# Designs tried in a protein design chat: VH-VL binders against Cytochrome c-type protein SHP (shp). Part 2

Target 1, 112 residues: Cytochrome c-type protein SHP (shp), of Cereibacter sphaeroides (p81238)
Amino acid sequence: GDTSPAQLIAGYEAAAGAPADAERGRALFLSTQTGGKPDTPSCTTCHGADVTRAGQTRTGKEIAPLAPSATPDRFTDSARVEKWLGRNCNSVIGRDCTPGEKADLLAWLAAQ

## First folded at step 1 (VH-VL)

Design c10 (framework fv_clesrovimab)
Fold by ESMFold2-Fast, scan of step 1:
Structure c10 (fold): chain C 112 residues (1-112), chain A 124 residues (1-124), chain B 107 residues (1-107)
Amino acid sequence: as target 1 above (112 residues)
Amino acid sequence: EVQLVESGGGLVRPGRSLRLSCTVSGFTFGDYAMSWVRQAPGKGLEWISFIRSKAYGGTAEYAASVKGRFTISRDDSKNIAYLQMNSLKTEDTAVYYCTRSYRYDFWSGSFDPWGQGTTVTVSS
Amino acid sequence: DIQMTQSPSSLSASVGDRVTITCRTSQGISSWLAWYQQKPGKAPKLLIFDASSLESGVPSRFSGSGSGTVFTLTISSLQPEDFAAYYCQQYNSYPLTFGQGTRLEIK
């Protein structure tokens, strides 16, 4: 890919003006939200709570594990990461994620 | 001790309805996806339906053989999973097992533990 | 739908034998496969998950291997309590599907 998890995290940290917090990222990923679509109340709706495991789309298709330990090339394509964050943030939260939220999410996921 | 106890089976005529219940104890029910798997007399296992936990959206999936006729639901306050079976056919005759997603698989997939099963016989 | 084919459909063996059961899938399923044991009149019991991971409390004589479209359950030294039906199951995609089962019978 054109990037790395560390480079993406650093970029979002610079935009946020604050260091990433992996625990906030974990909390956000696992949380249930009421501002987005009712059928996707959490990032775990498709990806599952254990990100080392495969997830499923609403039609039942496999989603490869989000954890780099299980999918080594995760978060190495900047365009794919931006598209993924845009889709998930708007579906689950009901708005775009802030740079700080993006940094937090990737800090937790990259450590898995 | 983890337990799943099915109830509500019986003998019914084709075209009728029946509701199965699965009462759960010994774990945090709301954290797990639940499934129903059936087994016709002398035959193998057939997965028929599953329902996600609330954290996973609480949505359901169905095998084509029961889609539109069966509805899976859950009551997390009572620790009960249900299977509402409408428009029953003779080919629905089976032992119906309630099962939980395995502890490392909170949304679907492999299953353990299983209940003892409840028998549904659809006959004229 | 992913078709699951087990071979053999039945097998006769003696205590102490090494027994191998194969499961073939019509499409690739990575390692998303479980093996179950079922005794007459009883509910199934999980033996193996993720193709090769042994469930807690299951004897070490049981092992699983494989990925993609070919999977194997092995019992290294058959014991009297192992005579049962065995089922593979994929959880790569919906609908979830089981193999037709292998009946392990005493010789």
Scores: ipSAE 0.000, ipTM 0.562, lowest interface PAE 14.5, mean pLDDT 84

Design c11 (framework fv_clesrovimab)
Fold by ESMFold2-Fast, scan of step 1:
Structure c11 (fold): chain C 112 residues (1-112), chain A 124 residues (1-124), chain B 107 residues (1-107)
Amino acid sequence: as target 1 above (112 residues)
Amino acid sequence: EVQLVESGGGLVRPGRSLRLSCTVSGFTFGDYGMSWVRQAPGKGLEWISFIRSKAYGGTTEYAASVKGRFTISRDDSKNIAYLQMNSLKTEDTAVYYCTRYGKYSYGYYYMDVWGQGTTVTVSS
Amino acid sequence: DIQMTQSPSSLSASVGDRVTITCRTSQGISSALAWYQQKPGKAPKLLIFDASSLESGVPSRFSGSGSGTVFTLTISSLQPEDFAAYYCQQFKSYPLTFGQGTRLEIK
């Protein structure tokens, strides 16, 4: 990979002008949203609430765990992270996540 | 004790419809994905379809051989999974097994509990 | 679709024998493989999942090994109740696919 979780979090913090907050990230990940697509109301719809476990796409394909403790290569490719955030934020929330939201999400996920 | 009991099989003519039921006991049905696997006489196992729990969107998957003809569904209030079979063909003749996906999880696609099966014979 | 090939198609053995059944996949599946036993006239029963994890209640004489594209099921000391058909199944991607089965027969 071209980056690390710590470098990505630092970049988003710089863009947000504020430190990442892992608890806000947890709350966002677990939240139910109404502004996005009805069939993906939460990040947990595909990834589950326990991010150390494998998830499933809607077509039944396995999604490797989001937690770096279970998938060590997580958040080490900046292009993959941006595409993941772009798709999931727009699908679940109905808009792009802010830099602060991205920092918060990665701060929580990287600690799992 | 965990049990899956299939019913609704029988003899049916090509082009007709049949609905299979799978009644479940001994676990929290709504937490698990459910699947149907069939076995033609003297042949091996063929996975046909699955349905996720409502917590995971209640989405469905189908084998190409039955896509557009079969519909899997569930009634969590009654602890029953269904397989609606339309436009039946002679090659659909098989024992149909209701199965539970292993343990409530997002990545386990293996079948940890199987019913005894119900026989469907499609012939003129 | 991931193609599953089992060998042998049938195997004759005696009580007390060590028996090995092989499953080969057309593409890599990591450890996403399960083994099932089916006795005549009965539903299949899960023996092993995730290539090598023994299902609760299954006798320790059953073991699984392998990763990627080649997997084996071993019965270390065959018992009379073990004469049955055995199937491997991949759960790496949809559609889920099974091997064609191996029939274990008394010699």
Scores: ipSAE 0.000, ipTM 0.550, lowest interface PAE 15.9, mean pLDDT 83

Design c12 (framework fv_clesrovimab)
Fold by ESMFold2-Fast, scan of step 1:
Structure c12 (fold): chain C 112 residues (1-112), chain A 126 residues (1-126), chain B 107 residues (1-107)
Amino acid sequence: as target 1 above (112 residues)
Amino acid sequence: EVQLVESGGGLVRPGRSLRLSCTVSGFTFGDYAMSWVRQAPGKGLEWISFIRSKAYGGTTEYAASVKGRFTISRDDSKNIAYLQMNSLKTEDTAVYYCTRDTSGWYKGYYYGMDVWGQGTTVTVSS
Amino acid sequence: DIQMTQSPSSLSASVGDRVTITCRTSQSISSYLAWYQQKPGKAPKLLIFDASSLESGVPSRFSGSGSGTVFTLTISSLQPEDFAAYYCQQSYSTPYTFGQGTRLEIK
């Protein structure tokens, strides 16, 4: 792509005014939420807890593994990452993720 | 080679039942949700029912207009989706389309219904 | 149910015109909206998904925009094959409701 995981993380950190925290990202990804859509209470609902394996949409369509170790070009398309974050945050949390939350999520996922 | 073929339509009297079938080829049927969408003569599209893949519990949803009268089901071993239509009304007269429904997350996107059959006509009249 | 209000119900245009169709929702649906084209006697065809993403094989003159409660489909330079009915559909929550359609007719 047009970007890299490190470049995306740096951009979100700049917008947040704080460094990314991969442990917070892990906690957010694995958490269950009540503010979003009832059928998607966690990022793991579609992606699974093991991000090195393929996930599935609610309709059964394949979602490629989130881990760069399994999908090497992951997080290298900035428009795609923005759409992914927008959808996951809105579906799971019920609002857009903050720049800090985006930085945290990507910091954890990029290390997988 | 992805194809959906509807069958089972026809002329039926009010109060009777009819079962539509949708035979699927060219993709792994069991991995996808399926929807039925209908269109009355000269009218717009109406989504009527949805069935999830077995991996997501095989659960079903219905539009209020058909809830309690219509039942969506699937036979993954035969690659067929069904719509059982009971207590038919003249208002159910329409072309019925079977669709592959990809409205969930796919590589970060929410898709729509990306594959449609040609439709089967159901006419409910006396 | 999420109510979909599509406008206009019909539109007359000439080849080469820019055409815009609007879809309004009774509640916010983020970007969970698709646009479909239907020609007489045929099944609908997916044009746009995720409010603004162009389906594979669809000409670049088609574009979608919007989020929340207001969405538009634009055809930048109308071609003869574009005279058809157009429908928006939300997939935010079931039932996955359609707009009532816009018939695009030759002027």
Scores: ipSAE 0.000, ipTM 0.571, lowest interface PAE 14.1, mean pLDDT 81

Design c13 (framework fv_clesrovimab)
Fold by ESMFold2-Fast, scan of step 1:
Structure c13 (fold): chain C 112 residues (1-112), chain A 125 residues (1-125), chain B 107 residues (1-107)
Amino acid sequence: as target 1 above (112 residues)
Amino acid sequence: EVQLVESGGGLVRPGRSLRLSCTVSGFTFGDYAMSWVRQAPGKGLEWISFIRSKYYGGTTEYAASVKGRFTISRDDSKNIAYLQMNSLKTEDTAVYYCTRAGYYDILTGYPFDYWGQGTTVTVSS
Amino acid sequence: DIQMTQSPSSLSASVGDRVTITCRTSQGISRALAWYQQKPGKAPKLLIFDASSLESGVPSRFSGSGSGTVFTLTISSLQPEDFAAYYCQQFNSYPWTFGQGTRLEIK
């Protein structure tokens, strides 16, 4: 990759003006939202609550585990991470995640 | 940095067997699904086989044209994907590409994001 | 099997032109579509995945759009290196299938 989880987190922290909080990231990932699409009320809808296991799209295609312990090169491509966050945040929350939310999500996911 | 190198192609007679190898470097091979795509002379691309990583059970998929004759496999300790080709037909004449099949998030599917340069298989009497 | 039909099968264009290639699918595939470029004697290269996502390192003049059964690849200002064959591919269901290809040739 062109980046690492630590570099991405540092960049989002700089943009947010605040340090990442992995527990806030966990809470956001597991939360049920009403502002986005009705068929994706949570990040867990497709990724599951256990991010060390494969997720699944609505059509039954496999999604590689989000956890770097199961997918070691996860979060090492900056363009893919930004696309992932953009689409999932808009689908689940109904808006772009803030830099602070991105930092929090990656801080939790990178530790898994 | 990422490299896929196919080998094992050649000229064979109908009904015989050939094994193709794809040696990869520059990424953690065991984390990715792998696929074989072929292209007959002057024709388009045809997907023929796919193998998932061990995290998804190492399951395999095949196009109907090769089902029962071809077997895809992998050796994660050596970073090699294989295509065992049995009962070869003249219609199997093609350049064979190995590809990495990435899956990055809920919306992306399995794009073939890296390809080898291909190895030529000619099946002729 | 999902049939993938590209139009046109061939197209002649000049440097600087805006070029659009269409891919139609016999069944709905949501956004599970990729576009590849292939130059003679070379392996294909991924340009677009998930219908509209630009692969890293691909010039911004390439863009993809569409969902369901109709998809387009657009090159906004054609460059000399863009004369090549282009293929669409669906990842929605097995077997994965490609379009027949579109040959983009110099006018």
Scores: ipSAE 0.000, ipTM 0.568, lowest interface PAE 11.6, mean pLDDT 84

Design c14 (framework fv_clesrovimab)
Fold by ESMFold2-Fast, scan of step 1:
Structure c14 (fold): chain C 112 residues (1-112), chain A 122 residues (1-122), chain B 107 residues (1-107)
Amino acid sequence: as target 1 above (112 residues)
Amino acid sequence: EVQLVESGGGLVRPGRSLRLSCTVSGFTFGDYAMSWVRQAPGKGLEWISFIRSKAYGGTTEYAASVKGRFTISRDDSKNIAYLQMNSLKTEDTAVYYCTRPRYSSGYAFDIWGQGTTVTVSS
Amino acid sequence: DIQMTQSPSSLSASVGDRVTITCRTSQGISSYLAWYQQKPGKAPKLLIFDASNLESGVPSRFSGSGSGTVFTLTISSLQPEDFAAYYCQQYNSYPYTFGQGTRLEIK
């Protein structure tokens, strides 16, 4: 792909003006939100809490694991990452994620 | 009961070394990052070091005042966090607290030990 | 490094008073700010995290507000056990930094 997890994280850190924080990323990923769609209150709703395992959509369609250890090409295509973050941040949180939130989420996910 | 218990403090001369230990009970140690914060006599709080859990890379961060002299580490099999303190200076005189970041709220420190006193004096 | 300035550095108050402590940051930190209470000879205790969230077990007379560069801790009706030092802390950027502290004393 056109990028790497490290390059994406560095870009979001530069935009945020702050270092990425994997623990904040984990906390955000596991959190329950009320500002988004009621059927997706958390990133874990579709992906599960164990990101090394396949998730499922509400219709039963399988989602490949988010962890690079299980899906080696994760976070190597910048356009796909932006589309994924845009869709999931708006669905779960009800708004676009900030650059700091994007950095935090990817710092945790990329280490899995 | 959740507890952090520090040990290893004492009186040392400048240029020497000490190793502090933080023994953890009451939670799954390996799931949490750990941090050290110090407080000089009559002064405020200073964050000095942080270590992430091994599941999140086990990476470390340091304040500039201690970088290159102090090393934070952990032994998850023993539920102990360590702070190796080398090339000690009189400015390192402080109570050293072991603390657990609250990952559900970022890095706010929700649990603190009682502290161990380090005095660096000639 | 992000500099944290608390005001006032000390204040005297009576039981039942409303007291407010302000924390100003040299750079924006969103809501990544905590408040701690420290009594003499004791470790600090977390009161507020993420600027306005009350830690479990902390009395409701404590509240936090603010975002960006200006934050406040308010004690709505001061109790005898509240006379202590108070510290703000940012966790937006490494190194994490604390304010210099505010000492709250009996009038």
Scores: ipSAE 0.000, ipTM 0.563, lowest interface PAE 15.5, mean pLDDT 84

Design c15 (framework fv_clesrovimab)
Fold by ESMFold2-Fast, scan of step 1:
Structure c15 (fold): chain C 112 residues (1-112), chain A 125 residues (1-125), chain B 107 residues (1-107)
Amino acid sequence: as target 1 above (112 residues)
Amino acid sequence: EVQLVESGGGLVRPGRSLRLSCTVSGFTFGDYTMSWVRQAPGKGLEWISFIRSKAYGGTTEYAASVKGRFTISRDDSKNIAYLQMNSLKTEDTAVYYCTRGRYYGSGSYNWFDPWGQGTTVTVSS
Amino acid sequence: DIQMTQSPSSLSASVGDRVTITCRTSQGISSALAWYQQKPGKAPKLLIFDASSLESGVPSRFSGSGSGTVFTLTISSLQPEDFAAYYCQQFNTYPLTFGQGTRLEIK
């Protein structure tokens, strides 16, 4: 790919002006939200709480695990990561994630 | 009706301690991040601390100006947030507002609504 | 810390005027910005969140715009009750920070 998890995290950290916090990222990923679509109240709705396991779309189609330990090329395509964050943040939270939230989410996910 | 009521302000000498309370009604207190924001006379707003809900770890953050001297806490059974202020300095003189954090996700990144009416703390000798 | 600079620090205006207040951030914050109004002796009141979302109950003459490092609050037709201080606040990263405020005064 055109990037790496570390490069993406560093870019979001620069935009946020603060270091990523993987614990905040874990908490956000597992959280239940009310600002977005009612059928996607959490990132875990499609991906599950265990990101080393396959998830599923709302129609039941398999989603490859988010964890790089299970899907080694995760977070190596910058355009795909931006599109994934854009869709999921708007669906789950009801708005774009902040750069700090993006940094936090990727810091936790990339360590899995 | 949603309401935040601060109490515990007053006049204290430098080096002393004071505890502020914020009594909350009209929403599910335990689900929200609670914050303290202060305003020195004739000056702007300064965020000083917040405490996340227990669902997001109940963790706390502080502005550098108060870190190590102030402690935020909450009692979800009583719907009260507290600010324990130790080693008070004249620079801590301000109106202290209790605010509910409106937020997304983990409760870490907050804008504020509603605000209490504030309680005045004057640190003078 | 992200520094928030408001322009102007004060302005005088007349009822019916269009006024714009700008908030600049030292680092990018996406849309993670709120605007507050504070009348003398009163607590602040939320006007705008997420840069452009109008809080329920706030008059439609208030609007927000911007993203990244430059944000504006606009009052399209100033009313007598709008003479107040206005503050921007970022919620993109710790610590949470406010602009220094803009005082809107009667001309």
Scores: ipSAE 0.000, ipTM 0.559, lowest interface PAE 14.5, mean pLDDT 84

Design c16 (framework fv_clesrovimab)
Fold by ESMFold2-Fast, scan of step 1:
Structure c16 (fold): chain C 112 residues (1-112), chain A 124 residues (1-124), chain B 107 residues (1-107)
Amino acid sequence: as target 1 above (112 residues)
Amino acid sequence: EVQLVESGGGLVRPGRSLRLSCTVSGFTFGDYAMSWVRQAPGKGLEWISFIRSKAYGGTTEYAASVKGRFTISRDDSKNIAYLQMNSLKTEDTAVYYCTRVRFLEWSRGAFDIWGQGTTVTVSS
Amino acid sequence: DIQMTQSPSSLSASVGDRVTITCRTSQGISSALAWYQQKPGKAPKLLIFDASSLESGVPSRFSGSGSGTVFTLTISSLQPEDFAAYYCQQHNSYPLTFGQGTRLEIK
């Protein structure tokens, strides 16, 4: 790791011009969206609602738990986090997440 | 403590069947994928089979050497993983290890907990 | 199938030596590589996963590096309990495959 969850959150907060909100992050992660791909209506489609458990991609690949309590090195690679957010935001929401949305998502996930 | 205990190994003639069991304690079995890895006498490690948790479909994967002959399954209520071995060949002679799979981001996973192994000898 | 080749197949070393084992893959696997230690008559033990992540409880003298098709396991100061077989394993794609093993022997 080139970064930490705290550093990533701080960077997204700076870009958003507002503090992260973990409650908004939780709500977004669990939400059902209609603007993206029909087969991925929520972040929970691949990651499950319990982020301390392993997930699975649409093609059957295993995904390590998102929760740092289960995967301690989570959110410590900035390129990996950007790739993950880009892929999942576009698949689920149908657009790039805003810096505020990224800050919110990571604030909730990093606390799990 | 975390423990995997294999059983069911033994001496068997070619063409026969054996069922191996792996009894798990010390963690929430239903949350983890499980795998079998074998080692022939004096040889290296060979991955045989994998089963995902039921929450993620309980889907299975097999090495080509055993596909169609071996079946991996699990009973989450008893904390047991099974390997049903049919049409056994002399080449199946090995120590069989039960393993817990640690999923890794976007990849398949490493084996972080291993049982002590059970010996299967296929001989006439 | 992804072929895994370890070098050397065996090596002799003394306590206190720095030892390096290399694992080469027939196709790129990013960082999806694990290292295991196996002592005679015992089950393998996970040392390193995702190329460079040290498993909890494993001594810090063990380290892993590499990406793509070339990976190394290093033991910075060999201890008596480190004489064992070492295996690399790719966890990128099914079927999962192991290297042939490297036997680390006392000189």
Scores: ipSAE 0.000, ipTM 0.572, lowest interface PAE 12.4, mean pLDDT 85

Design d01 (framework fv_duvortuxizumab)
Fold by ESMFold2-Fast, scan of step 1:
Structure d01 (fold): chain C 112 residues (1-112), chain A 121 residues (1-121), chain B 106 residues (1-106)
Amino acid sequence: as target 1 above (112 residues)
Amino acid sequence: QVTLRESGPALVKPTQTLTLTCTFSGFSLSTSGVGVGWIRQPPGKALEWLAHIYWDDDKRYNPALKSRLTISKDTSKNQVFLTMTNMDPVDTATYYCAHRRYSSGWYFDYWGQGTTVTVSS
Amino acid sequence: ENVLTQSPATLSVTPGEKATITCRASQSVSYMHWYQQKPGQAPRLLIYDASNRATGVPSRFSGSGSGTDHTLTISSLEAEDAATYYCQQYGSSPLTFGQGTKLEIK
């Protein structure tokens, strides 16, 4: 990959002006949202609550685990991470995630 | 290290219910991320996935089998069971149980030797 | 369902030759897996996650591909490689296998 989880987190922290908080990231990932698409109310809708497990799209297609312990090359491609955050933040929350939210999400996910 | 063995009846009559047992060693279904699947192979034909069960009792079934399948486990005995109702001669096959593993995709890394089930009057 | 079509259906080759088996998926697959099955035996995992060799698998076996096109290559075939080879996906539900490629060694 062109990056690492630590480099991505550091970049988002710089943009946010604050350190990442993995607990906030966990809370956001597990939360139920009403501002986005009604069939994707949470990140867990597709990825599950246990990110070491494979997820599924709405149509049943497998999504590789988000946890680097299960998928070692996770968060090592900056374009893929930006695309993933863009699609999921807009589907679940109904807007782009802030840099602070991105930092928090990756801080929690990268530690899994 | 990892071994699996299937057992059950060799001959089943049409309309009967088949129950198969998979007994294993070298891993535990209490371990997070572990699963066991059932796959069958009719004589001279391709492999067909039937069902799988995970450590947390999450179950998945091949929708083509119209709810004829029930998968269950007894974690303390290292056993997984498959029940298939309304058996038909087309269900004649060798039935395998296999250990499921994940890294980037789901695959079967250890297989039992298979048990042959013939459905005939 | 994601249908996996293997080609060729049968292959007859001489020891020392290279064999290439293809698996074409009707839907994109990131992580194809490959199994070897000898007569009277259970399948054995050869390749997982597109290109990783399973434990004990000789280096002459390799996997490659992405999207809808995947290949299993066996360089310098040996008599013991006579078997049926299957690809498998779970990029979409249900989990499916290809129809198999029978490899015969002359």
Scores: ipSAE 0.006, ipTM 0.567, lowest interface PAE 15.9, mean pLDDT 85

Design d02 (framework fv_duvortuxizumab)
Fold by ESMFold2-Fast, scan of step 1:
Structure d02 (fold): chain C 112 residues (1-112), chain A 122 residues (1-122), chain B 106 residues (1-106)
Amino acid sequence: as target 1 above (112 residues)
Amino acid sequence: QVTLRESGPALVKPTQTLTLTCTFSGFSLSTSGVGVGWIRQPPGKALEWLAHIYWNDDKRYNPALKSRLTISKDTSKNQVFLTMTNMDPVDTATYYCAHRKGYSYGYYFDYWGQGTTVTVSS
Amino acid sequence: ENVLTQSPATLSVTPGEKATITCRASQSVSYMHWYQQKPGQAPRLLIYDASNRATGVPSRFSGSGSGTDHTLTISSLEAEDAATYYCQQRSNWPYTFGQGTKLEIK
């Protein structure tokens, strides 16, 4: 990796002008959204509610657990994190996540 | 250095239960994301994935064989076990255990044991 | 299950030539792995997730492909490359392997 979870969170906090909030991140990750694609109403649709377990795509492809406790190298590649957030925020929410939302999501996920 | 070694009986009679042990070093099955799998290869045939187990005791079995397979581990002894019931001559194969590079960059087997040959005959 | 068919089944080439092995999947595969198995040895990982070379694997080995068609290419073959090569998919449950391609070097 070129980064760490702490460095990514700090960068998004700087862009947001506000500290990350892990509870908001948890709430966003578990929420059901109506603004995005109908077949991906939540981050949990593919990743599950327990992020220490493997998820799966709609086609049955395994997705590594999001929790760093289960996947130690998670959130250590800045390009991959940006691509993941871009894809999933647009699919689930219907727009790119704000820097504050990115900070919140990573603050919760990094603690898992 | 990652090393795995399979052990078990070389000969098994039809209807008997096979138990194989994989003993390893150079990694721990208490490390997040780490897994160990079992793959077999009948003489002159393709590789067939059988089962794998992860550090958190998450277990997955080949659906074609799942009723016959049990995978378990003893993390403190660096061992993984595979039990296969109701052996048949078609189960004659070399059985491998392999380190599964788990989550992050694909689900692939990066280090393999030397294999143990199991012959099923009366 | 996702059936992987390798082509050709056998390939005989001269040192210094290029070998191309194809793996065709019955269902779309985003990430294919490739293994090399030399006579009397366990398989060795060559390529993972379509195009990434495993540690210690020479640069003459490369992987490419997406969807149903994936390819392993060995440029400038050497005598030690005589082996059976297997593809493996992880996109669909359960994991499946191709039937293998035997590469013989004259």
Scores: ipSAE 0.000, ipTM 0.543, lowest interface PAE 15.9, mean pLDDT 84

